# Designs tried in a protein design chat: VHH binders against Elongator complex protein 6 (ELP6). Part 3

Target 1, 266 residues: Elongator complex protein 6 (ELP6), of Homo sapiens (Human) (q0pne2)
Amino acid sequence: MFVELNNLLNTTPDRAEQGKLTLLCDAKTDGSFLVHHFLSFYLKANCKVCFVALIQSFSHYSIVGQKLGVSLTMARERGQLVFLEGLKSAVDVVFQAQKEPHPLQFLREANAGNLKPLFEFVREALKPVDSGEARWTYPVLLVDDLSVLLSLGMGAVAVLDFIHYCRATVCWELKGNMVVLVHDSGDAEDEENDILLNGLSHQSHLILRAEGLATGFCRDVHGQLRILWRRPSQPAVHRDQSFTYQYKIQDKSVSFFAKGMSPAVL

## First folded at step 13 (VHH; from z5 with R27F)

Design u2
Fold by OpenDDE, fold request of step 14:
Structure u2 (fold): chain B 266 residues (1-266), chain A 124 residues (1-124)
Amino acid sequence: as target 1 above (266 residues)
Amino acid sequence: QVQLVESGGGLVQAGGSLRLSCAASGFTFSRYVMAWFRRAPGKEREFVAAISRSGGYTFYTDSVEGRFTISRDHAKNTVSLQMNSLRPEDTAVYYCAADYSGFYMTSPDEYDYWGQGTRVTVSA
């Protein structure tokens, strides 16, 4: 996890709030560093993590996790981490005969399909174990790039319904947390993406938006991060407050600084 | 030059209807979330409604939910607010605003561009 980001968010693994949905959004940049942050964060918090990875492999996340002080392999072996490798699974579902229900079985359906199997996967993965003592602090659902579901033929409404059911189970019933990444295409013609992004933003307690620089590549500044806290239950009562930072990604850390403080972007 | 020009305000009786319109120019309209704000006498500017870039998603403050409808026309670069069942408490100057972030915001400070406003007066 990135200590500087924790400071900006005023949180630590031992005092993180529960029952919250965090939306990660990236536009014109790769926001995966945010996913790595929260994966590491919640593993260090001793949470049970169900990770639905739709865009990257286990190996990729494992390498970065090691740099951030967590072993995904060990976490998986001890039952702390349940990892669904979506791309690999998709290939298997499409090209191999399936004898059992699969979380991504909608890929084989001739019709628009549904995400119920995926929800069931999440529910089972994060189901409390009747062992008397809770081994983990609370459950966490992490999804990288929900936008991939749209690319796979799912409608925005279906994805939003999926998120709703997950929230009901993970956040409300189990008092856990959810972190989901959505890519912002920036294109109004992509109605499904627009609906998904805004639908999620409406439900989220925390929104982190990473954006690429308008000027393009810069050695000292890699992008801009906007942090927004919301109260979904009372959206009209409170004025939204946001903070914007520039960031630089390094091998094992991310630095944040106030916008305009770097001479490189002036 | 960036411009947002509101129109359609006026005096109406309680229970009546008005349609506000905002014409946008000088920026890429399709990249912005559009919103309506209002400022009543003696009160601060408050969020009323917003519409996403594509128009596929809309947001409303609770007090106007079911009565107001926000829409946009990409061909004309306009955003509209259909106001039905108007109440005296809806009396305010209504402002059109544009946000590049892709999200609607309830805080006026988060929006990039603003119109001059149009006055709506609802009599009892």
Scores: ipSAE 0.876, ipTM 0.944, lowest interface PAE 0.5, mean pLDDT 93
Fold by ESMFold2, fold request of step 14:
Structure u2 (fold): chain B 266 residues (1-266), chain A 124 residues (1-124)
Amino acid sequence: as target 1 above (266 residues)
Amino acid sequence: QVQLVESGGGLVQAGGSLRLSCAASGFTFSRYVMAWFRRAPGKEREFVAAISRSGGYTFYTDSVEGRFTISRDHAKNTVSLQMNSLRPEDTAVYYCAADYSGFYMTSPDEYDYWGQGTRVTVSA
């Protein structure tokens, strides 16, 4: 996890809020460093993590996790991490799973749009155990990334429904957290991406938007991060607060630099 | 060089309708979220409605939902606010605003560009 980012978010693994949805968004850059941050953050917080990784392999996340001080292999072995590897599972679904229910069974269907099996996978992975004393601080769902579902032909409404069911279960019922990544295509003609981004932002308590250096930034700056705080149940009644930082990605860390802040914001 | 020019304000009786328009120039209109804010006499600006870059997502403050409709026209670079069932408490100066972030914002401080406003007065 990135200590400087924790400082900007005023949080640590032992003081994190519960019941929250965090939206990660990127435009003209790869925002996956944010996924790695939250994965390591919640594993270090002793949370039960269900990670829906729709395009990248377990080994990809494991290599980065080691640089950030976590062993995904050990987390999986001890039952802390439930990992759905979308690439491997997609191959298995196409060639093997005609007789098995599968979280990704929509890949077998001519009419994609039913994400209930994926939701049921998440619910089962994070359900409370009847062993008495809790083993984990709280459940967490991570998804990398929801834009893959749009690319596979899901509509924005189906993806938003899936997230709504996950929020009702993970955030409301189980008092856990969710972190999801969506790529911003930046294309006004891409209505489904636009609907998904705004629908998720409406439901989110925290939005982290990473933007690439399309124009005019210094050579020492790799991108810009906007941090937006929101209250989903009261977004029109209470004003959003945002802060913008430039960042530089290093081997084991990310450095953040303030652009400046209006006194009227905070 | 950036301009947002509101029009369509005026005096209307309670229960009536009014349509506001905002003409945008000097920036790539389709890349901006558009919003309407209003400032009632003696109050600060408050959020009214927003429309996403594509027009596919709209959001309204509770007091106007069901009565107001925001829309945009990419060919004309305009955003509009259709206001129906107007009430005296809708009396305000209405401002058009634009923001590059890709999703709507409810704080005036988060918007990059502003119009000069158009006055709406709703008589009892």
Scores: ipSAE 0.512, ipTM 0.818, lowest interface PAE 2.7, mean pLDDT 84
Fold by ESMFold2, fold request of step 14:
Structure u2 (fold): chain B 266 residues (1-266), chain A 124 residues (1-124)
Amino acid sequence: as target 1 above (266 residues)
Amino acid sequence: QVQLVESGGGLVQAGGSLRLSCAASGFTFSRYVMAWFRRAPGKEREFVAAISRSGGYTFYTDSVEGRFTISRDHAKNTVSLQMNSLRPEDTAVYYCAADYSGFYMTSPDEYDYWGQGTRVTVSA
């Protein structure tokens, strides 16, 4: 996890706010470092994590996780991390000889849009331990990324419904947290992307938006991060609070600078 | 240069209707979230309504929901605010605003471009 980001968010693993949805988005830049941050953050917080990884492999996240001080392999072996490897599972589901219920069975269905099996997978992965052996602080759902669902033809409303069901279970019922990534296509003709971004932002308590450089080019600045604090039940009554920082991604860390205070400002 | 020009303000009696329009130029209109804000006498600017880049998502402050309708026309580069069932409390200068962030925001500090405003007066 990135200590400097924790400082900007005024949080640590032992006192993170619960019951919240965090929206991660990127525009013409790679915001994946934010997913890695929250994955390592919640694993270090001793949370039960369900990670729906729809495009990247377990090995991909494991390599980066090790640089950030977590072993995804050990977390999975301990039962702390439930990992759905979407690419690998999608191949198995599409070519499976036996047709059983599967979280990604919508890949087999003639009428795309049914995400209930994926929701049931999440619910089962995060349901409370009722054996008398309490092990984890609270549940967390991470999804990397919801834009894949749009690319597969699911439609923004179906994805928003899926997130609503997850919020009701993970955030409201179980007092856990959710972190989801959505790519901003930047294309006004992409109405589904536009609806998804706004629908998710309306329901989010924290939005982290990674953007390409606003003006000029500098080797010491990789992009800008906008941190938006929101009250999803009353966004029109309470003003949104937004802070923008420039950032530089390094091997095991990310440096953040207030706009005008970065290494690029002399 | 970027310009947002509001029009359609005026004096109207309570219960009446008025349509505000905002003509945009100098930027790629379809890539911006558009919003209306208002400033009543003696008050700070407050959020009224927003419409997403595509027009597929709209959001309203509670006091105008059901009475006001925001819309946009990409062919004419305009944003409109249809204001029905007007009340004296709607009296304000109304401002058109634009932001390049991909989603609506309710803080005026988060908007890149502003119009000069159009005055709406609602008489009892």
Scores: ipSAE 0.476, ipTM 0.792, lowest interface PAE 2.8, mean pLDDT 84
Fold by OpenDDE, fold request of step 14:
Structure u2 (fold): chain B 266 residues (1-266), chain A 124 residues (1-124)
Amino acid sequence: as target 1 above (266 residues)
Amino acid sequence: QVQLVESGGGLVQAGGSLRLSCAASGFTFSRYVMAWFRRAPGKEREFVAAISRSGGYTFYTDSVEGRFTISRDHAKNTVSLQMNSLRPEDTAVYYCAADYSGFYMTSPDEYDYWGQGTRVTVSA
């Protein structure tokens, strides 16, 4: 996890809020550093994590996790981390005969399949174990990234429904947290992406938007991060609060600074 | 030059209807979430409605839900607010706003561009 980001979010692994949906969004940049942050954050918080990784391999996340002080391998071995590798699974679903239901079985369906099997996977992964003492603090669902589902032919409404069911189970019933990444195409012509992004933003308590610089590549500034807190239960005038920062990604850390404070960015 | 120009305001009786329009120019309209805000006498500016970039998603404050409809026309670079069943408490100056972030915001400070506003008065 990135300590500076924790400071900006006014949170720590030991005092993080529960029952919350966090939306990660990236536009014109790679926002995966945010995924790595929250993965390591919640593992360090002793949470049970179900990670639905639809693009990258386990090894990819493991390497970065190691840099951030967490072993994903150990987390899996002790049952703290349940990892679904989407690409590998997709290959299996498409090219191999399936004897049992698969979380991504919608890939085999001729029509726009449903994400119920994926939901069931998440639900089972994060189901409390009838052991005398809770081994983990609370459950967390992490998805990287939901845009892949659109690319695989799922509709935005179906994805939003999936997220809603997950919220009901993970956030409301189990008092856990969800973190999901969506890519912003920035194009109004991509209606499904637009619907997904806005539907999620409407439901999210925290939104982190990473954006590429308008000026392009800069050595000392890699992008802009907008942090948005959303409180649906409050009057409209107090519902949203946001701050914007510039950031620089390093090998094991990310630095944040106020917009305009870096001489490298005009 | 960026411009948002509101129109359609006026005096209307309670239960009546008005249609507000906002014409946008000077920026890429399709990349912005469009919203309506209002400021009643003696009150702060408040969120009314928003529409996503594609128009596929709309958002409303609770007090106007079911009565107001926000829409946009990409060909004309306009955003509209159909206001039905108007109430005296809807009396305000209505402002059009644009947000580049891709999300609707309820805080006025988060929007990039603003119109000058159009006055709506609903009589009892």
Scores: ipSAE 0.859, ipTM 0.935, lowest interface PAE 0.5, mean pLDDT 93

Design u2
Fold by ESMFold2, fold request of step 14:
Structure u2 (fold): chain B 266 residues (1-266), chain A 124 residues (1-124)
Amino acid sequence: as target 1 above (266 residues)
Amino acid sequence: QVQLVESGGGLVQAGGSLRLSCAASGFTFSRYVMAWFRRAPGKEREFVAAISRSGGYTFYTDSVEGRFTISRDHAKNTVSLQMNSLRPEDTAVYYCAADYSGFYMTSPDEYDYWGQGTRVTVSA
């Protein structure tokens, strides 16, 4: 996990808020470092994690996780991490000789509007254990990334419904957290991307938006992060608050600077 | 130079209707989320409605949902607010706003560009 990001979010694994949906978004840059941050953060917080990884392999996340101080292999072996490897599973689902139920069975359907099996997978992965003693602090769902579902033919409404049901189960009922990544295409004719992005932002408590710089990368500034709080803890406040930082990604860390204080402007 | 110009305000009896329009120039209209805010006498600006870049997503504050409709016209570079079943509480200066963030925001501090406003007065 990135300590400087924890500082910006005023959180640590020992005191993280619960019941929250966090939207990760990137525009003209790669925001995947944020997924790695939250994966390592919640594993270190002793949370039960269901990770729907639709684009990258387990090995990919494991290599980066090790740099951030977590063993995904150990987490999976001890039952803390339930990992769905979407691209690998997509090949298995398409090649399936008998049509068994599968979380990704929508890949076989001509009318790709049914994400119920994926929701059931998430629900089963995170349901409380029968022993009555909690082994994990709370459940967490991570999805990397929801834009892949649009690319696979799901409509934005179906994806939003899926997230709504996950939020009702994971955040509201189980008092856990969700973190999802969506790419912003920036294309006004890409109506499904626009609907998905805006619909998710409506449901979100916190939005982290990684943006490319107008001038592109420079050697000391890799992008800009906007942190949007949808509603602060005060019950009477009904407006967004935002803060903007520039960042530099390093091998095991990310440095953040207040806008205008980065090395690139000095 | 960026310009947002509101029109269509005026005096209306309670229960009546008005259509506000906002003409946009000086930026690529289709790349911006558009919103309407209002400021009642003696109060802060408050969010009224927003429409996504494509027009496919709209959001309204609770007090106007079902009565107001936001829309946009990419050919004319305009955003409109159809206001039906007007109430005296809707009396305010209405502002058009634009932002490049890709999604709606309810805080006026988050918007890049603002119009000068158009006054709507709803008489009892």
Scores: ipSAE 0.296, ipTM 0.692, lowest interface PAE 4.6, mean pLDDT 83
Fold by OpenDDE, look of step 13:
Structure u2 (fold): chain B 266 residues (1-266), chain A 124 residues (1-124)
Amino acid sequence: as target 1 above (266 residues)
Amino acid sequence: QVQLVESGGGLVQAGGSLRLSCAASGFTFSRYVMAWFRRAPGKEREFVAAISRSGGYTFYTDSVEGRFTISRDHAKNTVSLQMNSLRPEDTAVYYCAADYSGFYMTSPDEYDYWGQGTRVTVSA
């Protein structure tokens, strides 16, 4: 996890709020560093993590995890991490005859189908284990890119329904957290993406939006991060609080700067 | 030059209806979430409604839910606010705003462009 980001979010693994949905959004940049942050964050918080990885491999996340002081392999072995590797699974679903229901079985269906099998996978993965002692603090669902589901032919409404069921189970029932990434195409013609992004933003308590710089690539600044806290229970005037930072990604860390503090970027 | 020009404001009796319109120019309209804000006398500017880039998603403040309808026309680069069942408490200057962030914001500070506003007065 990135210590500086924790500071900006005013959180630590031992003091994280529960029952919350965090939306990660990236536009014109790679926002995967945010996914890595929260993955390592919740593992360090001793959470049981169900990670639905639709865009990157386990190996990819493992390598970055190591840099951030977390072994995904060990986490998986001890039952802390349940990892669904979407890319690998997709190949298996498409090319191999499977007799058993698969979380991504919708890939086999002629119609867009539903995401019920995926939800059932999540529910089962995060189901409390009747063990005498609670091994984990609370459950967490991570999804690295929901946009992939749209690319695979799912409708935005179906994805939003899936998220709703997950929220009911993970956030409300189990008092856990959800973190989901959605890519912002920036194109109004992509109606499904637009609906998904806005539908999720409406439900989210925290929104982190990573954006590429308007000026292009800079050595000292890699992008802009907008942090938005949304409090649905508050009057509309005070519902949202936001801050914007510039960031630089390093090998093992991410630095954040107040907007305008870097001489290299306006 | 970026411009947002509101129209349609006026005096109306309680229970009446108005339709506000905002014409946008000088920027790529399709890339922005459009919103309406309002400022009542002696009050801060407050969020009223927003519509997503594609128009597929709309948001409303609680006090106007079911009475107001936001819509947009990409061909004309316009955003509209149909206001029904107006109440005296709806009296305000209404502002059109544009947000590049891709999702609606309730904070005015997050919007990139603003209109000059149109006055709506609802009499008892």
Scores: ipSAE 0.844, ipTM 0.928, lowest interface PAE 0.6, mean pLDDT 93

